# VH-VL binders against q9umr5, part 409

Target 1, 268 residues: q9umr5
Amino acid sequence: SYKPVIVVHGLFDSSYSFRHLLEYINETHPGTVVTVLDLFDGRESLRPLWEQVQGFREAVVPIMAKAPQGVHLICYSQGGLVCRALLSVMDDHNVDSFISLSSPQMGQYGDTDYLKWLFPTSMRSNLYRICYSPWGQEFSICNYWHDPHHDDLYLNASSFLALINGERDHPNATVWRKNFLRVGHLVLIGGPDDGVITPWQSSFFGFYDANETVLEMEEQLVYLRDSFGLKTLLARGAIVRCPMAGISHTAWHSNRTLYETCIEPWLS

## First folded at step 18 (VH-VL)

Design pn80 (framework fv_nofazinlimab)
Fold by ESMFold2-Fast, scan of step 18:
Structure pn80 (fold): chain C 268 residues (1-268), chain A 122 residues (1-122), chain B 112 residues (1-112)
Amino acid sequence: as target 1 above (268 residues)
Amino acid sequence: QVQLVQSGAEVKKPGSSVKVSCKASGGTFSDYAISWVRQAPGQGLEYLGYIIPIFGTARYNEKFKGRVTITADKSTSTAYMELSSLRSEDTAVYYCARGHYDSTGYEPFDYWGQGTMVTVSS
Amino acid sequence: DVVMTQSPLSLPVTLGQPASISCRSSQSLVYSDGNTYLYWFQQRPGQSPRRLIYKVSNRDSGVPDRFSGSGSGTDFTLKISRVEAEDVGVYYCMQGTKWPFTFGQGTKLEIK
């Protein structure tokens, strides 16, 4: 039978957003047990990512224990970062496919219409002032805010993304890398018309340099140093890149063509 | 000059709610965070939580999570702290305090409100 | 949670003499950025607290130079070189390195 699927939502989101995804999975893989985790919904999604990781870990452990053949993760937007850390901190995860739906894997640097209700004017150039402090780091958005003009502050103050990406040393880095490398497939999905994730190539481990020129994954120090295993995974043939144009940020989990092309093939 | 002005004293019955306001003047409201701290009579300072108005949400000390709600209205430069299910041990002076970020960095507690006495008695 | 312990809790001092207050944290207060988020506050009777010192040793504008902060890691000190009558009040240390942010118990400075 099919491996169970665990779904992790994004910023200001909840399990309700995945009703179409569940329909697609049921149609193509009937009998699949799909669990959409109802944790850190709505404004609670702004809680620090390490707190979210702990909560999702507690929910995921019994599901993985009941599925010795393995499970799949589908993690949307901010949820993809939660899943990145989850795979690193769990010594015994049995994840086959980790499907990252338009997640800012190298961070976020940009104002978007989706987030404009949070601030009346553009805060892109000024968010580093509050985000790179202990106060700012208690909010999930700041945990993956990656200002390319203040990379030194990001590297030193980020309590989450810089650590899970191996951009700053951590005592657990070797264990986190070993754990992450247990994943069967890393399926990266995103596209230029997302409108929220900035740069959109962050979903594929690309990111801005100091001149806001996007450098792709293979040019990143994280990849070149193999800090948490990206180079090793790519060499194993375990990284899948599935870019798709024409899809806005809130449509990744409800587009049938996207599902059939990028998700369905990885749900054994 | 920066100033934080809080609402007046309240006397409440156990089980009710209280909502204290903190109006800021000077500076851009969205450029700072507002912390809430309380002090029971003759006791020390206790941190309740804080809000960063641009994120539209607050961070709460777990001790008060579920009873305290901190909000901000950018149009009036006013932060609010609402405490529900009041108990006699919630009797305290409640302070708001500002943290500011600008080109020089971020520093908390640079200005404090005058305090609001909340008395909970039957 | 990080526990902040102040000593002494009561500090009677003669006018014009120096005073010293210690603050110890249960964990290092050095943040990953190399900064130490340790603060000192003064609360005069019937007044709101005011910040005297930020990040261990930086004095706020308007705070007399007789006040100084020092320390590192887990051990911190607030010193008043010559106590004046206006210095009467309760002094609190606070850590802002790790959530939830916590205060010391307070030290009551009194003129004897």
Scores: ipSAE 0.794, ipTM 0.905, lowest interface PAE 1.0, mean pLDDT 91

Design pn81 (framework fv_nofazinlimab)
Fold by ESMFold2-Fast, scan of step 18:
Structure pn81 (fold): chain C 268 residues (1-268), chain A 122 residues (1-122), chain B 112 residues (1-112)
Amino acid sequence: as target 1 above (268 residues)
Amino acid sequence: QVQLVQSGAEVKKPGSSVKVSCKASGGTFSDYAISWVRQAPGQGLEYLGYIIPIFGTARYNEKFKGRVTITADKSTSTAYMELSSLRSEDTAVYYCARGYYDSTGYEPFDYWGQGTMVTVSS
Amino acid sequence: DVVMTQSPLSLPVTLGQPASISCRSSQSLVYSDGNTYLYWFQQRPGQSPRRLIYKVSNRDSGVPDRFSGSGSGTDFTLKISRVEAEDVGVYYCMQGTKWPFTFGQGTKLEIK
């Protein structure tokens, strides 16, 4: 009947956050086997993203093997970056729909609710100091911190996002692109009222230039160079953009209208 | 004027745990990271782990898997290192050390605590 | 883990003469940003370690100019142009390029 669904949570999160999502899927696609991966929960979500990718990879391999017709991924927030890397490093994934729920695909540059209590007023302007070092890169947040005023440091020091986006060369880039391009659909979801993902357009591969003006996906060098296949996917008709206003960061997986509009159509 | 002051010497029995403190003064606590390094008598330095207080969690050397916990209390500008399931081989001086952010980036180990001797004996 | 090997382990030196300590890593210490995260520390008897050199060749504030660091990739050297009595102690190299961070075994400098 329906392809199995694998769910990957976000920063400071766990499988419990998806109870409403599971209810919606059961209502519209009864019989769907949904596996919410309970790895790297809470503070463990701060582990380096490559470590998380390895752990999630080990968990998804047997699920994909049992489903020769394919699987769907629903990946929330930071989890969307884990799923980006999974699709690139797995030579034999059979993912049909990759549904990215408000994930900072081009990076994060802003005062998030998760960290704002620790800095008085200048978290975003100072985080580059520690993040772009071997010490900072051992924490997931720093793996996708993308300061547009220190883009040279991001490009040279990021151990994860700059590599997976093809913004810095890597020996495996050609294989990663080939693997990622096997995905059936890339469904991008996000919106202006998220309040955490900054800029919110990062969920759609848009990002700040040096003047903090947002440039959309089609203006990014990553897209123009087709570094990991975005231009190819768009030409193939495989990219779905589903922006929605009025949804805060912690509500993407529990809003019925969002589910019906942006997720339900892609859960064959 | 930056100082790291550690708690006093401890004598512990095998199988117990020890918690060493490192109080920072001078500068803003949230602007730096704290590393923990140990030195067995007459031996070299060994890296245990570090904490970046703004992230609320620490990174540990896998050699100490499940035994070491590093925490930070921003309100008192104090970092802690707890080591459980103590063995005689854990007898060492335990040091905390600071790294600080400046306009050029992050530099670790610019200041060290005075050390805390932990002796594990029957 | 990256193994750091120092040589010599014992270094007797005449007061006023130069001294040189070698440090070799099992893997390149060049990070993707082009920086090499190699550090040198001095530990005088009964004292905490003190950082002398950061990123191969940068001398820390307050460290005398007779101390210098050099090297690249996997081979590094700490030099003292003219040894003074207060230089007695153990010197350690350390790499911070790859987790877990590791120290060399130490070089004991003695006046003789």
Scores: ipSAE 0.809, ipTM 0.910, lowest interface PAE 0.9, mean pLDDT 91

Design pn82 (framework fv_nofazinlimab)
Fold by ESMFold2-Fast, scan of step 18:
Structure pn82 (fold): chain C 268 residues (1-268), chain A 122 residues (1-122), chain B 112 residues (1-112)
Amino acid sequence: as target 1 above (268 residues)
Amino acid sequence: QVQLVQSGAEVKKPGSSVKVSCKASGGTFSDYAISWVRQAPGQGLEYLGYIIPIFGTARYNEKFKGRVTITADKSTSTAYMELSSLRSEDTAVYYCARGDYDSTGYEPFDYWGQGTMVTVSS
Amino acid sequence: DVVMTQSPLSLPVTLGQPASISCRSSQSLVYSDGNTYLYWFQQRPGQSPRRLIYKVSNRDSGVPDRFSGSGSGTDFTLKISRVEAEDVGVYYCMQGTKWPFTFGQGTKLEIK
């Protein structure tokens, strides 16, 4: 029997987006219990990420309790950040594979077609003014907005991403690191043609420096300091990097080749 | 400069709904938090919620959960606050207010509407 | 929720004399960015509130310098160095550090 799979959607998303993913799993791993969590759908995905983490935590507890052999997480886009925090706050999680599907793990900074749709006049250079305030931090997009030109404001005002990445101190940081390190495999998926996640290397813990030059995971202070366990996981052989070109942001959960290459091998 | 103009007074029956408008003129609209607060006669101020129009959704005080809806129409620079299932204790002056940016960052409640009296009576 | 407690609730003052209003929060109002999101508002009879002070001690444009704010952490004060007739009204403190944002119960300043 296969371990159950829990799916966490992204910004402005719902369970319907994963119908193809569910078909692929059923074809390759028949009998797998797949639960797509219908929480924080549509506009509710803009709720603060810590609120979403609490809600998803309540939903996953009974699923994990029924699966003593473990579970897998597939977390798409913004949902990958929810799952990052979930794994840190749960001292009793039994997650084997955490599959992060094009998620902005180091944050978001960019004028993509998606951001132009949301913010037609503000563009990326101005969003820091509202995001790095208590008012802005009550919205999920601001929780992972990471302006490389105002890194001091990000570090000090981010109520979510800077904390879970260990970029700013938190009383629970040591416990969060211990909990996160219990994961079996961290599978990172993303690619240059995503068109939404900016920089796309954020899905692999890369990010812009102050000159908008991308530095990869191994050059990040969070990795070098092992703030939440990335260096330890890599040394353990637990990090899988699966980049794929030619896939747009809304297609990661509906591309068969992507599924077979990057997801299927990690579903036991 | 920036001015907020609210809709006129309303008298409502218990169990009905009220929708108050707040039209902004001067300056920009979409990038600012538009807050709604209320004040019962002779009482203090209470925060209902706020909207940042470019995000398209609002943040509500849990005390009003399920009853308050805040929306914004960027094309008319107008914010709305709708309160349903009205009770006598909802009798209050309802204010909209908007923040602004200065050299220190975002500052809330820089501009206030004139207030809208909502009376809930049988 | 963060509870904001003001004292006194009623403040009779003689014209030309100083007045002082205290505001205490149930939790520290220092945000992670080092700023303290504490605000003071004035409401004259029949009017909308008006912001006097933002972030503890910064006076809004057009607010007379006889108004000053001070404090840190959980304990804040609004001072009027020389009360004028137009200062009559209710004064509110507010915290913007943690949602839901909350107001003190108000202090009514009256001329003796």
Scores: ipSAE 0.823, ipTM 0.918, lowest interface PAE 0.9, mean pLDDT 91
Fold by OpenDDE, second read of step 19:
Structure pn82 (fold): chain C 268 residues (1-268), chain A 122 residues (1-122), chain B 112 residues (1-112)
Amino acid sequence: as target 1 above (268 residues)
Amino acid sequence: QVQLVQSGAEVKKPGSSVKVSCKASGGTFSDYAISWVRQAPGQGLEYLGYIIPIFGTARYNEKFKGRVTITADKSTSTAYMELSSLRSEDTAVYYCARGDYDSTGYEPFDYWGQGTMVTVSS
Amino acid sequence: DVVMTQSPLSLPVTLGQPASISCRSSQSLVYSDGNTYLYWFQQRPGQSPRRLIYKVSNRDSGVPDRFSGSGSGTDFTLKISRVEAEDVGVYYCMQGTKWPFTFGQGTKLEIK
C-alpha cells in the first residue's frame, strides 16, 4: 500500500484548492489516504507561523502514529515554511518525502502584480518598518519577509525564518537541524512564471543579495554553514530540484504535467 | 499631522453589539498598526487588539474570546471595532490609536482618538 | 501574559519636587532585535492617553525634558525632575515585546 499523504495549504487557501491534486493522487496511486489539513484557512493563515506550526503538529502526530512506514508531506506556498519548521521541531517525525510546492523557503520580498494589492511597490520598500517589529511579527507574512536591504533588521527581528534557517543563533539550532535531517527526500518545486514567490528562486533556497542579485542555494550562507542541514541533504542525494516554467502560483497544485513530473515520483 | 476621529457615544443593552469607528486623516500608507484600547470608568487601560490594514486582518487579545472584531476600510481610512455579546463590564471608553515611523523604526500609539464612551445597561 | 506592575499606585507630590514611578515586568522585555519595547503614557483628567516615552528612554516630541525614562530587562522608571501642575494625571507603562501587549495598573499623580 501507498504511504499516507498529508497536504498543507498556503496563504489564504483552504482544502478546496487541492481537489485536483487529490484526483491526480487517487488516479495514479489508488488507495492512498490523503489528508488535507483544514487548519488556519483563509485569513486565519495570517496568524503567526509558530502558532500554525503548533496547530499542524497536533494534527499530523496522530496520522504519523498510524503510519509506521512513514508519510509524505505536500506543502504549498506558505505551507512549505510551516512544514519545514514542523520537521525541525519534531524529533520523531517519519516523513519520507517533503514536497515543497512553490514555497518561499528563503523568504519573500515580493513586488509583482499579483501581490500589488498586498505589497504595492511603495509599500514593499517600507514593509520592513512594520514587519521587523513586534507588531508585524504577529502576522505570518512578516514571519518570512526577507528584505535584502535591511539584513540586520531581518536577522534580529525575524521571529521565524531567521530561526528555522539558523541565521540567528539560538539554543535549538542543533536539535532542529538534526530533526530536519530525518527527512528522506526534500523535493523543491517552483518556477520562473510563478508570479508570486519573489524571487521565484526562493523556492529553491535562492535569494537576493544586497544588490538584488539572485544567488543560488549553494551560495547562501545557510548552505555554506549547513545551518539547518541543506548541505548535508544535498551531499547524500536527498535534495530534488524540480523547476518548471509556464505555471502560475495558483496552478502548482492543479497542473497534471507538474504532478506527474515533480510530485508523483515521490509518492511511492 | 495625523488625526484620529472616533464615532459618538453609544448606549447598548446587554447581549447586543456595538461598532465604533475611527477615521484617520493625514496618513500616507496602510502599514500602520491601529490599536484599540479600552478603559472602564476609574480603571486602567486594556489592550483589545490591533489591525494592520494592508494585511486585512487583526490580532486579538484572547481574553475577549472572539467577541471583538477589528476591521479596516482602506478606501476611507477608517478602522472599526465591533464588540458583541455586550455585558455591563464592557462599559468603558474605547480608544483607537495609530502608530508611525521614526528614524529608529516603527512605533505604535503616536496618535490617539478622542475616545468613544460605550455604556451597557439594561 | 506579561504582567506589568507599577509602584506606587498613588503618588502625591509637592509642586517643584521630583517624582518617580516604577514599572516591573514579569519577564524580560528585551526583543530579539535588542530593543526593549517599554512605553510610558500620560493621561490627564478627561483626556486621551498620550505617549511620553518609547523604548524605555526615548522622549516623544513635545514632551518636556523634565520627563525621563530609564531601566532595563524587567525594571523601569519614569522620572519627573520638577513636577508641575499640568503633570497631574495617571501614568501607565506598557510592554510591546510579547503579545498580548499589556499595561501597568497606572499611577495617579496628584498635587499635595
Scores: ipSAE 0.922, ipTM 0.966, lowest interface PAE 0.5, mean pLDDT 95

Design pn83 (framework fv_nofazinlimab)
Fold by OpenDDE, second read of step 19:
Structure pn83 (fold): chain C 268 residues (1-268), chain A 122 residues (1-122), chain B 112 residues (1-112)
Amino acid sequence: as target 1 above (268 residues)
Amino acid sequence: QVQLVQSGAEVKKPGSSVKVSCKASGGTFSDYAISWVRQAPGQGLEYLGYIIPIFGTARYNEKFKGRVTITADKSTSTAYMELSSLRSEDTAVYYCARGEYDSTGYEPFDYWGQGTMVTVSS
Amino acid sequence: DVVMTQSPLSLPVTLGQPASISCRSSQSLVYSDGNTYLYWFQQRPGQSPRRLIYKVSNRDSGVPDRFSGSGSGTDFTLKISRVEAEDVGVYYCMQGTKWPFTFGQGTKLEIK
């Protein structure tokens, strides 16, 4: 039998968004118990990410308990950050594959056409003003807003991303790293045509420097310092990078080729 | 200069709903948090919640258990506060207030509306 | 929730004399960025509240220099060096560090 699959959605999503993914899994891995967690849907996905982490934790614990052989996580977009945090705070998770599906793992700093309504060009440069405040940090988007031009503010005010990345010292950093390292495989999926995740390399833990030059995962301080275990995971062959072009952000969970190439191999 | 103008006084029966508006003028609207605070007669200030219009959703004080709905219309630069299932203890002056940016960052409550008296009585 | 406790609740003052209001929080108001989001508001009779102080000690524009804020961690103070007739009203402290943001009970300043 196949291990259960738990799906965590992204910003403004619902379970309906994953209907194709469910179909693909059912077709290729019959009998797989797939649970799409219907929590924090729609506008509720703007609630603080730590709140979401707690809610999702409560939902996954029973599932994990019934699956002693392990489970797989498919976490889409913002959900990928939720899942990473989830795995960091859970000292007893049994996740075999953590599939990060087009997630801004290293943060978001974008003003793409898709996000213009939320992040107009004029706002991108100024969003740090509200996001790096107590008022802003009560919204999920600000929890992983990563302004490369205001690194000090990010490091000091980010109440979520900076912490799970171990970029800011905190008393749980060592334990979270240990917990996260329990994962069997970290599957990173994303691509240049995403149109939302900015930069798209964020899905692979790449990100802008102060000059908005994209640096790769191996150039990031979090990797170099192994602050939450990326270097360790890579060293033991536990990181899988699956880039794919030609896929828009809203299509990652509905593309058959993507599924077969990047997701299916890790569901056995 | 920024001004916040609220809707007029309301008299409501218990169990009904009230919706108070707060129109902002004199500046941009979307990237400033608009807070709602109420004050019962002779009592102190109570934080209901706030909205950052660009995000399209509000943060609520859970004390109100979902009775408060805060919305914003960016096209009219107007924020709204709706309180449902009204009770006598909801009788209060309701204030909207807007934050501002200074050299040190975001600050709340730089500007206040004139207040809206909501009376709940049988 | 963070509880803000003001003292005194009633403050009768002679004109020209100094006044002091205390505000204590049930937990530290220092945010991760090192700032302390403690505010003071003034509400004159029949008027909307007005912010006087932000982040413990910063005076808003137009606020007389006879107003000053101080404190750290959980203990904060608003001082008026020389009380004037226009200072009559209720003063509130507020914390903006942890949601839900909360106000003190208020201190009613009146002239003796």
Scores: ipSAE 0.924, ipTM 0.967, lowest interface PAE 0.5, mean pLDDT 95
Fold by ESMFold2-Fast, scan of step 18:
Structure pn83 (fold): chain C 268 residues (1-268), chain A 122 residues (1-122), chain B 112 residues (1-112)
Amino acid sequence: as target 1 above (268 residues)
Amino acid sequence: QVQLVQSGAEVKKPGSSVKVSCKASGGTFSDYAISWVRQAPGQGLEYLGYIIPIFGTARYNEKFKGRVTITADKSTSTAYMELSSLRSEDTAVYYCARGEYDSTGYEPFDYWGQGTMVTVSS
Amino acid sequence: DVVMTQSPLSLPVTLGQPASISCRSSQSLVYSDGNTYLYWFQQRPGQSPRRLIYKVSNRDSGVPDRFSGSGSGTDFTLKISRVEAEDVGVYYCMQGTKWPFTFGQGTKLEIK
C-alpha cells in the first residue's frame, strides 16, 4: 500500500484548493490516504509561522504514528516553510518525501497581488521598516520577508526564517539539523512564471544578493556551511529539483503535467 | 496635523456588540499600524490588538480572541474595533493609537485618539 | 505573558523636587536585534496617554529634558529632575519585545 500523504496549504488558501491534486493521486496511487489540513485557512494564514508550526505539528503527530513505513508531505507556497520547520522541530518524524510546491525557501522580496490589492503602490522597499520589528514578526509574511538591501536587519530580527535556515545562531540548531536530515527526499518545485514568489529561484534555495543578482543554492552561505543539511542531502542524492515554466502561482496543485513529472514519482 | 478621531460614546446591553471607529488624517494610511488599547475606569491600560492595514488582518491578544475584530478601510482611512458578547467588565475607554515609520524604523504609539467610552449596563 | 511591575504605585512629590519611577519585567526585554522595546507614557487627568520615551532612553520631540529614561534587561527607571505642576498624572511603562505587549499597572504622581 502507498504511504499516507499530508497536504499543507499556503497564504490566503484552504483545503479546497487541492481538489485536483487529490484526484490525480487517486488516479495514479489508488488507496492512498490523503489528509489535507484545514488549519490556518484564509486570513488565519497570516498568523506567526511558529504558531502555525505548533498547530500543524499537533495535527500530523497521530497521522505519522499510524504509518510506521513513513508519510509524504506536499506543502504549497508558505506551507513549505511550515513543513521545513516541522521536519526540524520533530525529533520523531518519519517523512519520506517532502515535496515543496513553489515555496519561498530563502525568503520573499517582491510585491504580490495580495499586498497591492489593499494599496496599489509598490511596498517592497518599505516593508523592512515594520517587518523587522516585534510588531511585524507577529505576521507570517514578515517571518520570511528577506530584504536583500537590509540583510543585517533580516538576520537580526527574523524570528523564523533566519533561524530555520541557520542564518542566525540558535541553541537548537544542531538538533534541528539532525531532525531535518532524516527526510528521505527533498523535492523542490517552482518556476519562472509563478508571478508571486520573488525571486522564483527562492523555491530552489537561490536568492538575491545586495545588487538583486540571483545566486543559486550552491553559492549560498547556508549551503556552503551546511547549516541545516542541504549540502549533506545533495551529496546523499536526496535533493530533487523540478523546475517548470508556464505555471502561475495558483496552478501548482492543479496542473496534471506538473503532477506527473514532479510529484507522482515521489509518492511511493 | 496628524490626528486620530474616534467615534462617540456608546451605552450597550450585556450580550450585545459595539464597533468603535478611528479615522486617521495626516500622513499616508499605508505607512502606519494601528493599535487598540482599553482602560477601565480608574484602572490601567490593556492591549487588545493591532492591525497593519496593508496585510489586511490583525493580531489579537488571546484574552479577547473570538470576541474582538479589528479591521481597516483604506478608502476612508479608518480603522475599526468591534467587541462582541459584551460584559459589565468591558466598560472602559477604548483608544486607538498609531505607529509610523521614521528614519530609524518603526515606532508605536506616536499619536493617540481621544478615546471612546463604552458603558455596558442593564 | 511578560509581567510589568511598577513601583511606587502612588508617588507624592513636592513641586520642584525630583521624582523616580521603577519598572521591572518578568523577563529580559532585549530583542534579538539588540534593541530594548521599553516605552514610557504619561496620562494627565481626563486626557489620552502620551508617549514620553521610546526604546528605554529616547525622548519624543516636545518632551521636556527634565524627563529621562534609563535601564537595561529587566530593570528600568523614569526620572523627572524637577517636577512641575503639569507633570501630575499617571505614568505607565510598556514592553513591546514579546507579544502580547503589556503595560505596568501605573504610577500616580501627585503634588503634596
Scores: ipSAE 0.824, ipTM 0.919, lowest interface PAE 0.8, mean pLDDT 91

